# VH-VL binders against Glycoprotein 24A (csbA): the designs that were tried, part 14

Target 1, 102 residues: Glycoprotein 24A (csbA), of Dictyostelium discoideum (Social amoeba) (p16642)
Amino acid sequence: MVDLKITLVNEDGESTISGKGHPLPAPLIFPPIYIFRFTQYQTEGKLWDKNEFQIKSGKIEFDGEEYDIPESKGTWSKDDEENAIDVNLHLFRPPEKFFPKN
Key: E = the ipSAE of ESMFold2; O = the ipSAE of OpenDDE; V2 = 0.75 times the mean of E and O plus 0.25 times the DockQ between their complexes.

## First folded at step 12 (VH-VL; framework fv_burosumab)

Design K6 (from F3 with heavy chain D99L S101D; at its last look DockQ between E and O 0.16; V2 from the best seeds 0.00; counts 0 for: pae E 6.4 > 2, placed apart)
Fold by ESMFold2, look of step 13:
Structure K6 (fold): chain C 102 residues (1-102), chain A 119 residues (1-119), chain B 106 residues (1-106)
Amino acid sequence: as target 1 above (102 residues)
Amino acid sequence: QVQLVQSGAEVKKPGASVKVSCKASGYTFTRYYMHWVRQAPGQGLEWMGIINPSGGSTSNAQKFQGRVTMTRDTSTSTVYMELSSLRSEDTAVYYCARLSDYYGAFDIWGQGTMVTVSS
Amino acid sequence: AIQLTQSPSSLSASVGDRVTITCRASQGIDSALVWYQQKPGKAPKLLIYYASRLESGVPSRFSGSGSGTDFTLTISSLQPEDFATYYCQQYYYYFTFGPGTKVDIK
């Protein structure tokens, strides 16, 4: 099922990755880099052709919540041990909705 | 229990520098970003910058680029803010504040340090 | 930079009154808004985070609402200890504070 979707817009247009995934725990580093791990997924658009990309705007949808991505940058990488793809986003505003305070 | 304790008041001349300390206790120092915020007499709050005490990396508000330096000492759980080339308009109370781990709220504040810049 | 405005800049009210303070952002910030209370000579105190979530130990007469650009802090029944200046703060992109709203109790 689809429980994580990321939509990114750059000069090449709109690109998406969606599928089974979740955010990894937020790292305590600066500038903030948030990692979204997909174990089953489908990609669309040209942005994924490169490992590094600039983002003009976008949106993250997870667990019924959404986060509007401001101008930023990101990367993606493959984790062969977990058979997963990590999407790394440099977000100055934490996606707080995905990490509720308990 | 959880607290931030800042160094005492300072009086400086224009052109000098000031270095304010902020000692953290009661929590894991390297797990939380630290911010500096100032407040001129009778005025509102102004964000100055952020430091990650884990690696020591910083980002400053544009207004303070080139004049503010933030550092930390993990062995004493202390952050420092140094403001150089002081002007009279830098007279303010300077606060350190801890950023909530997953929220953009400042949940713990130091008591404030008054810095007075006068000829 | 995201600018915040607050209204009113000051107000006076009686014990028991409902007080409403607004904060407006220059662009959409989702729910990335925080409210603080500050008394003279003291550091700000966190009241509400994520626009509407009450910080632990804050009396239930305080509430927050709004998203996007318009946000409201409400004190449902004003108490003598609520005289203070109230600030909003955004964290959607970097950090900005509103100019403050001073609440005086008659």
Scores: ipSAE 0.027, ipTM 0.684, lowest interface PAE 6.4, mean pLDDT 87
Fold by OpenDDE, look of step 12:
Structure K6 (fold): chain C 102 residues (1-102), chain A 119 residues (1-119), chain B 106 residues (1-106)
Amino acid sequence: as target 1 above (102 residues)
Amino acid sequence: QVQLVQSGAEVKKPGASVKVSCKASGYTFTRYYMHWVRQAPGQGLEWMGIINPSGGSTSNAQKFQGRVTMTRDTSTSTVYMELSSLRSEDTAVYYCARLSDYYGAFDIWGQGTMVTVSS
Amino acid sequence: AIQLTQSPSSLSASVGDRVTITCRASQGIDSALVWYQQKPGKAPKLLIYYASRLESGVPSRFSGSGSGTDFTLTISSLQPEDFATYYCQQYYYYFTFGPGTKVDIK
């Protein structure tokens, strides 16, 4: 677990999730899909009012390293047993810098 | 220091299978995707497939689906590519290539393995 | 599937010449384009990534440009060691290579 913050921008504005997190295994496809699990997290913004959302741009801050998120589709789901939340990012194009892997 | 070393040349008959190995050194093996690319004599490069860092997921070009199997052994830092039902048109140099973790480029290549399929 | 084409298939040039190679994609691939150099009996060598970024250790006479569907590799002043075959490669949707462009000595 490392410090993880994801900032997402869409037509509704900016939304963020921050806490302790790590990448989860994801299907091998290109453009890639990324899944990040958070614990002890905090969310801000209107994006989290929806189960599925469009992403125009964004930023990932993973253990002090920064990544730019291209246009994407996102979803989130809670795991009550693990007291965690999973954020799924389906990229519409490859990122400039690939995100951390499990 | 970072390098990929492949197994030696192979000669096979049609219908047989071949398994090529690719040993990685000088970097964190479990961090990088690995690709297989082949090149028939006098021809261009042809992408065959990709295997993820853990070895639990692979994706192959349509042309090779059902005939190619990629695996990796983390204990020996080795990736394998097995091609079955060999035919003469499979005669080629086969390369393993590491996918950069920053971009979709193959930044490190093996020296290549010549596979000859003939009756 | 995304297909790449290259132009020309081959060319002859002299040392000191400016050489331009074109790569075209069947659909938009943004900047997900890579260039390689390959010499006979050797594995390909990475030259350019992300359409226009020079790989570390590659001479500055090499440059890449373009986005969308049309891309170019330029050698500003051809050197003796530059005679080789050059391939473009996309990673927008899985991976495919261009057919290659052979640069021969005139």
Scores: ipSAE 0.563, ipTM 0.882, lowest interface PAE 1.1, mean pLDDT 95
ESMFold2, look of step 12: ipSAE 0.015; ipTM 0.677
ESMFold2 (binder alone), look of step 12: mean pLDDT 93; pTM 0.944
ESMFold2 (binder alone), look of step 13: mean pLDDT 94; pTM 0.946
OpenDDE, look of step 13: ipSAE 0.021; ipTM 0.737

## First folded at step 13 (VH-VL; framework fv_burosumab)

Design M1 (from K4 with light chain H93N; at its last look DockQ between E and O 0.13; V2 from the best seeds 0.00; counts 0 for: pae E 10.3 > 2, placed apart)
Fold by OpenDDE, look of step 15:
Structure M1 (fold): chain C 102 residues (1-102), chain A 119 residues (1-119), chain B 106 residues (1-106)
Amino acid sequence: as target 1 above (102 residues)
Amino acid sequence: QVQLVQSGAEVKKPGASVKVSCKASGYTFTRYYMHWVRQAPGQGLEWMGIINPSGGSTSNAQKFQGRVTMTRDTSTSTVYMELSSLRSEDTAVYYCARESSYYGAFDIWGQGTMVTVSS
Amino acid sequence: AIQLTQSPSSLSASVGDRVTITCRASQGIDSALVWYQQKPGKAPKLLIYYASRLESGVPSRFSGSGSGTDFTLTISSLQPEDFATYYCQQYYNYFTFGPGTKVDIK
C-alpha cells in the first residue's frame, strides 16, 4: 500500500481520489486498463456521484511519479468484503507514459 | 504541410530483416503516437504496432511480437520499423501513420514502402 | 481480439446513388470506430472518426453512425471520386481493421 492520487477531469470539472491505494492486475489489452484499489481514501468532485463516468483527461500520482490519463471511461465499485473501493480506468488511447505493472 | 515520408522499396530474402523509416514534418513530432500498418498485395489493412511520442513505449500486434521493433529519433523526426525473420508472406506495402491527438484515428499516412520477400 | 466484419464485401453503384456500408464488431467498442477510404496505389484516407465525426476536409456526403457493435458509413450521393475501398477500424482494444468494402462502378 502506498499513497496514490488520481485526478480526473470531465465536463463537470476536476475530481480526485487519494489515499492508501495500489494497482491491481489488469487485462493485457491496448490501450491499457488501469485498476486501482483503495483501502483508505478521500474523494472530491462530482465525478464520483456515478459509478460510471467519462474522462477527458487526468493524471496518476504514484510513488513519486506522474502518469497522464487520456480520454477514458471510468468505473468504481466497492468491495464490502475487503472494505475497499476499486477504480477502473478504460483508456481510449495509449498514454504517453504507461503506468507500471504491479 | 503535415506529411510522412517513408524510405524506398526493399527487396529481401527470407530470414533477413528490413528496416523502414518514416520521416515526419510539418507538426510537433514529439506529441503524436505513430503506427505501422501493412497491406499485402490485394489484401486489407493490417495493424502492426504503435510507438508513443517519446519512443519509450511500444506495443505490437500479437502476430508480430518478437519480430518487430519500433523506434523513433526525435532529432530527425523519424520513426523506424524493423521486421526480422522475414517470410514470403511479409511481402506488403508498409505504412506509417500518425494517430490524431484526440481520437484513435490515423489522420496522416506515409506514402507506403513496398517490401518484397522472395528467394 | 476484437474482430470487425464489413458488409457487403463489394458493391456496384452508380453516380448519385446512396451507398451504405456496415461494420460489425465482435464485441462492444462504444464509439471507437474509424472509417477510411483507400484508392488503388494510395494510402488510406481518414473519413470518419469516433463513429460519426467527419474529418476536416471530407465532403459532407459522407457520414457515419452507430455505436456498440453495429456501425454504418453512408455516402448520400456517390460521386465519381468515391469509387474506392472503404475500411472500418476500431481502437477500443488494440487496433484492428475490417476486411474492407470495395465500391465499384455499375
Scores: ipSAE 0.032, ipTM 0.724, lowest interface PAE 4.3, mean pLDDT 92
Fold by ESMFold2, look of step 13:
Structure M1 (fold): chain C 102 residues (1-102), chain A 119 residues (1-119), chain B 106 residues (1-106)
Amino acid sequence: as target 1 above (102 residues)
Amino acid sequence: QVQLVQSGAEVKKPGASVKVSCKASGYTFTRYYMHWVRQAPGQGLEWMGIINPSGGSTSNAQKFQGRVTMTRDTSTSTVYMELSSLRSEDTAVYYCARESSYYGAFDIWGQGTMVTVSS
Amino acid sequence: AIQLTQSPSSLSASVGDRVTITCRASQGIDSALVWYQQKPGKAPKLLIYYASRLESGVPSRFSGSGSGTDFTLTISSLQPEDFATYYCQQYYNYFTFGPGTKVDIK
């Protein structure tokens, strides 16, 4: 697992999640779906108050690089088995820069 | 240093299968999608499918569903494309191509493998 | 599936000419378009990604423009090494190529 920060922007402003995170397997379809699992995480902002949210834009920060998140919708859920949170991003269009797998 | 090296030319009879290899070097093999694209003599480019070498999942163009199988071997950094039930219209140069970090663009191409299907 | 057309299918031009090639998509694809150059016997070479971004090492005489359904590749002053076939490719929904535009010596 690697340190990961995701910033999401909606009508109510910015929200973030950061922590020990890594991508999970997702269907190989297009536009893509991103799935991230976080442990030891911290959240901020109103977006996390609900399990489902709309996203105007966002970014992923990993290892000193930034990756864009285009307009999309997202969900989050806790995984009590792993004491973790999963964040699912359903992109409405392809990103400019693709977040690498593994 | 970054390169894709493909297996050599093949001559096949109609109804046979062909398996083309593509060995990657000079980069982290599992971090980049790999595509297969073919080109019949004197004609344009045709996308065949994509493989995620990290887990081996694939997605093929509908035209090739049921005839194309893509696999990879992470220990040798090699992808494979197998096309079955060959016909004369499958005569083409077959390319592997790496998708860049800038989504959707193919920045590194193999040298191509000529597959000739003739009776 | 998203279909791409290119215009013209072929053209003849002289060194120094300004060359314009058009790619049209059957539906809106935002800026999810790529341009390649291919010379006979060679693999395609990436020129332009994201409709207008120049790939590293590609001469600045190449440029791309457009968004939505209509896209253009321009060579501002054609050089002898630019005689080739040019392909557009979309990645908005899966992947497809245009039919190509052949640029020959006049």
Scores: ipSAE 0.504, ipTM 0.872, lowest interface PAE 2.3, mean pLDDT 92
ESMFold2 (binder alone), look of step 13: mean pLDDT 95; pTM 0.963
OpenDDE, look of step 13: ipSAE 0.015; ipTM 0.695
ESMFold2, look of step 15: ipSAE 0.008; ipTM 0.614
ESMFold2 (binder alone), look of step 15: mean pLDDT 95; pTM 0.963

Design M2 (from F3 with heavy chain D99L, light chain Y93N; at its last look DockQ between E and O 0.16; V2 from the best seeds 0.00; counts 0 for: pae E 7.3 > 2, placed apart)
Fold by ESMFold2, look of step 13:
Structure M2 (fold): chain C 102 residues (1-102), chain A 119 residues (1-119), chain B 106 residues (1-106)
Amino acid sequence: as target 1 above (102 residues)
Amino acid sequence: QVQLVQSGAEVKKPGASVKVSCKASGYTFTRYYMHWVRQAPGQGLEWMGIINPSGGSTSNAQKFQGRVTMTRDTSTSTVYMELSSLRSEDTAVYYCARLSSYYGAFDIWGQGTMVTVSS
Amino acid sequence: AIQLTQSPSSLSASVGDRVTITCRASQGIDSALVWYQQKPGKAPKLLIYYASRLESGVPSRFSGSGSGTDFTLTISSLQPEDFATYYCQQYYNYFTFGPGTKVDIK
């Protein structure tokens, strides 16, 4: 079973990342920035072909609950030292349901 | 029971510093942003800053840049706000407030700490 | 920063009156608006979040409406315990409080 699943929709269609993921501290702005670190994961979709992308909408599935992702921009990058990938989401407006942190 | 309990009232002279504590209980401390808000006598509410208790990162309102330091101790579930170079206009009740993780509302408030600055 | 104004700054009303308080934002904030009630010597109390959603335990005579820049708090039938100061707060970009509206007895 996966800890976390994120579904993102952009011009290329739906893309997902799921696996062992957890939130990281982020710069304190509102709308919030969501940062997730994944160390064991599976990706699908074309969004992950680039390290920077526009997001029209999305959702986070965690612990039996869903959290909306409004229009935003995102990036992903590798941390070679820890064999991890960080996914950054800069929300353009507040979500209806904030994803819990830590 | 979810609550925020603050340290007691302080009387300070101009130029001094004050450090107010806010102890959280009844919830997972690191899952909620904590804020500091003050209210001068007879005046409205003034947001001072925010701390993310998970990593300790902070952002202060511009008015307080350089004078406010916020820290936290995850082992005691406590946040601290230190205000330096105190002036008489810093006389106020200082509140800690928890940000709801689902909405940007302050759903739990501490009882407030009166800080009086007078010579 | 996003500035909030409130109208009126104060009002006098009788028990049973309908009270309407407005809050206006300097730019669009969607529904990212909160209302608080504060009595002297007490911490603020959350009433309304997300512009129109009633916090648990808050009497149904309180209601909120609006989106974008114009928001309203309504007390349908004022009770003795409702004499207080009411603040709006936005969370669209950082946090700002309105200046408050004092509701006093006539």
Scores: ipSAE 0.020, ipTM 0.674, lowest interface PAE 7.3, mean pLDDT 87
Fold by OpenDDE, look of step 13:
Structure M2 (fold): chain C 102 residues (1-102), chain A 119 residues (1-119), chain B 106 residues (1-106)
Amino acid sequence: as target 1 above (102 residues)
Amino acid sequence: QVQLVQSGAEVKKPGASVKVSCKASGYTFTRYYMHWVRQAPGQGLEWMGIINPSGGSTSNAQKFQGRVTMTRDTSTSTVYMELSSLRSEDTAVYYCARLSSYYGAFDIWGQGTMVTVSS
Amino acid sequence: AIQLTQSPSSLSASVGDRVTITCRASQGIDSALVWYQQKPGKAPKLLIYYASRLESGVPSRFSGSGSGTDFTLTISSLQPEDFATYYCQQYYNYFTFGPGTKVDIK
């Protein structure tokens, strides 16, 4: 678990989720799907009012590196047993920099 | 004129490595993904991998993972593909191809580089 | 991984003939399909993109159709310069080529 911050932008403005997180295994498709699990997280912005959303852009800050998120659709769900939240991003186009899966 | 010019033919022994170059000209080099595609004699086209515009990340076909390394040199507008642990079945013409996000296709191709692997 | 198949693998035709080549995807790929033409000793040439859009400079006798899993490339009237191998390619999930269809002169 490392510090992870995801910033997402849509018509409602900027939304963020930050905390301790890590990537989860995702299907091998192109453009890629990003799946992240957060613990001890904080959310800001209107995007989180819905379980399903679309974004125009975004970025991932993970382990001192930054990765772009292009137009995407996403979902989030809570895992009450592990007291965690999973964020799932389906990219509509290839990113400039691929987020490492491991 | 937009074009990709590849390095010359190579002859290698099994177990060796080969590094093919692809020099781009006539367009903004740092705006396009570059792909490598190969074609064994008398066979079809096979996608090998992709390198992003900045050269900071790559994604390879599962078949070639751990054996293919793609790099970019922005100063010379050149993309490289290195294939290690060569086998006889790696004998093929290797192409670099520019990906057009508009087409979702390879709109510009290099002339191809023949790589022959034989003992 | 998405697999593409083509039918037929090869065909013989005469100048003026209507030629139809099919490409089938193992799963739905919407319209994320392109067609290439390749002649011996040459790199492939883009013909059709987004399943049905004709690339600039390509003769109007070429056309593409289909969506989902079934796609078709049609040459309305085969010309001497059209004898070649044709490949479909998907970009919905990574990049995969069909096995190709060789069009020979009868």
Scores: ipSAE 0.025, ipTM 0.699, lowest interface PAE 4.6, mean pLDDT 92
ESMFold2 (binder alone), look of step 13: mean pLDDT 94; pTM 0.949

Design M3 (from K4 with light chain F95Y; at its last look DockQ between E and O 0.08; V2 from the best seeds 0.00; counts 0 for: pae E 9.1 > 2, placed apart)
Fold by OpenDDE, look of step 13:
Structure M3 (fold): chain C 102 residues (1-102), chain A 119 residues (1-119), chain B 106 residues (1-106)
Amino acid sequence: as target 1 above (102 residues)
Amino acid sequence: QVQLVQSGAEVKKPGASVKVSCKASGYTFTRYYMHWVRQAPGQGLEWMGIINPSGGSTSNAQKFQGRVTMTRDTSTSTVYMELSSLRSEDTAVYYCARESSYYGAFDIWGQGTMVTVSS
Amino acid sequence: AIQLTQSPSSLSASVGDRVTITCRASQGIDSALVWYQQKPGKAPKLLIYYASRLESGVPSRFSGSGSGTDFTLTISSLQPEDFATYYCQQYYHYYTFGPGTKVDIK
């Protein structure tokens, strides 16, 4: 796993999740769906008060690269068996820079 | 063979809720996104929402936000769509449809479930 | 939200005719367009995806073209089983269907 930071912005402000994470497989649909799993993480911001959310924008910082997140709807859920949290982002439109599948 | 089999027709009164099921077979259930699409009598197709393979993430059309709930049961390979606060305009055939893994097309469809909302 | 329109809304044709249906998007959607065929009392059937790619098992008389905002479904030689309603669908910005084009027997 690699250090992963996701910053999400909505009307409530900026929220972040950071820690040890990696992308999970997702169908090659358009616009793409981003799925991330974190095993060690910390969250900040009001976005995480609900399991479902909508964002205006965001960014992904992964392995020294940045990727934009356009308007999106997302969810997060904890996997107690894996002791992890999954973050799913359904992008409303294509991003300027696609996050790699691998 | 790959197929989606939906639950039977429903008759509901305004204000009630309806839950339609869609059982998948013939493929790896946990690999595909599932969609719900409805069609009022004599009208066109209307996209309702999408649920990811794990069932942990859904996204609905704005028109149905707050009224539609999609869930998945991996143990039975079944997807559910519940529509609440039913109104007469919700009378339609409701379809589940699998999205291909490689494009945003719905390649497999259920046979449809007629939901009638009337007083 | 992206809106799709179709032209014409309906048409009458004969077996053997070349049929052309147009789908227009309110904004650019690249090639994120799908075509379906639906017969009365049946679920839609996938015909074309990614604007021009033919789904497996679909007859070669069906073809799709276009990009950006204007797309076309063409049936080179209409067959008896092709009388149906055809829908376009975009997946560039979530998912939206066109209003449909009914192809009737002349």
Scores: ipSAE 0.033, ipTM 0.717, lowest interface PAE 2.3, mean pLDDT 92
Fold by ESMFold2, look of step 13:
Structure M3 (fold): chain C 102 residues (1-102), chain A 119 residues (1-119), chain B 106 residues (1-106)
Amino acid sequence: as target 1 above (102 residues)
Amino acid sequence: QVQLVQSGAEVKKPGASVKVSCKASGYTFTRYYMHWVRQAPGQGLEWMGIINPSGGSTSNAQKFQGRVTMTRDTSTSTVYMELSSLRSEDTAVYYCARESSYYGAFDIWGQGTMVTVSS
Amino acid sequence: AIQLTQSPSSLSASVGDRVTITCRASQGIDSALVWYQQKPGKAPKLLIYYASRLESGVPSRFSGSGSGTDFTLTISSLQPEDFATYYCQQYYHYYTFGPGTKVDIK
């Protein structure tokens, strides 16, 4: 069962992370930074082979809603203590449908 | 249904401190940033600072750095703003305001608390 | 810090008039701009967010436009209940309010 899914597309193709995850508070800057924490997750695709990456486009599926991800760059980091992964997306422009902050 | 209710008006002497409360109801308190904004009589709106009620972290406007302290109590869903070393120019209505979950707009405001600083 | 200016500082208009208020930022802020309405003795009310998106429950006669440094709030057909002061606010970097524009019904 999956309550957060993020699909990211770059020049190497489509990559996903999905599972039990939730948004985290992000820095007070614009265009927005989206931060997601996953605690039970599965990954697919080549994007996750590096801890920083470029994003051509993507989408977020959360709570039965879908939100676009415009051109952006991203990073991920692991929290081994909590067995969690944080995915940070630095949007280059605002999306058509803003993912809720907070 | 969503509501912010502030503490009552205060009259203070110069050099004193004031602490204004803002009680949230009708929503999940820890999921929304809270702001403090003031308005001197006949003047415009002035942003004072922001608190994340989940962890209690804050960021204040430079003008108020060192004089304003924001705190919260998650058990009562209440934020507090304390302004120290009061001056006559601090006479204003003080508002708490919730930041929308979508972006930096303030979608819910408290009723305001008048703070008068006079000798 | 990002400074906002508003023009005009005040205006008078008749019911049915088209009213235009401008807000200018001291640097580019993309579309990170908000408009509020404030009536005497009341807290501000959110009208427009993200420069051009209408808040739920706000009459469609209100609209916003602009990006970068120049922004406009328009009331297409002024109503008696629109007597108020209008403020812009940016959230691109920290939070700053414009000085306000007072709209009187003549």
Scores: ipSAE 0.007, ipTM 0.671, lowest interface PAE 9.1, mean pLDDT 89
ESMFold2 (binder alone), look of step 13: mean pLDDT 95; pTM 0.962

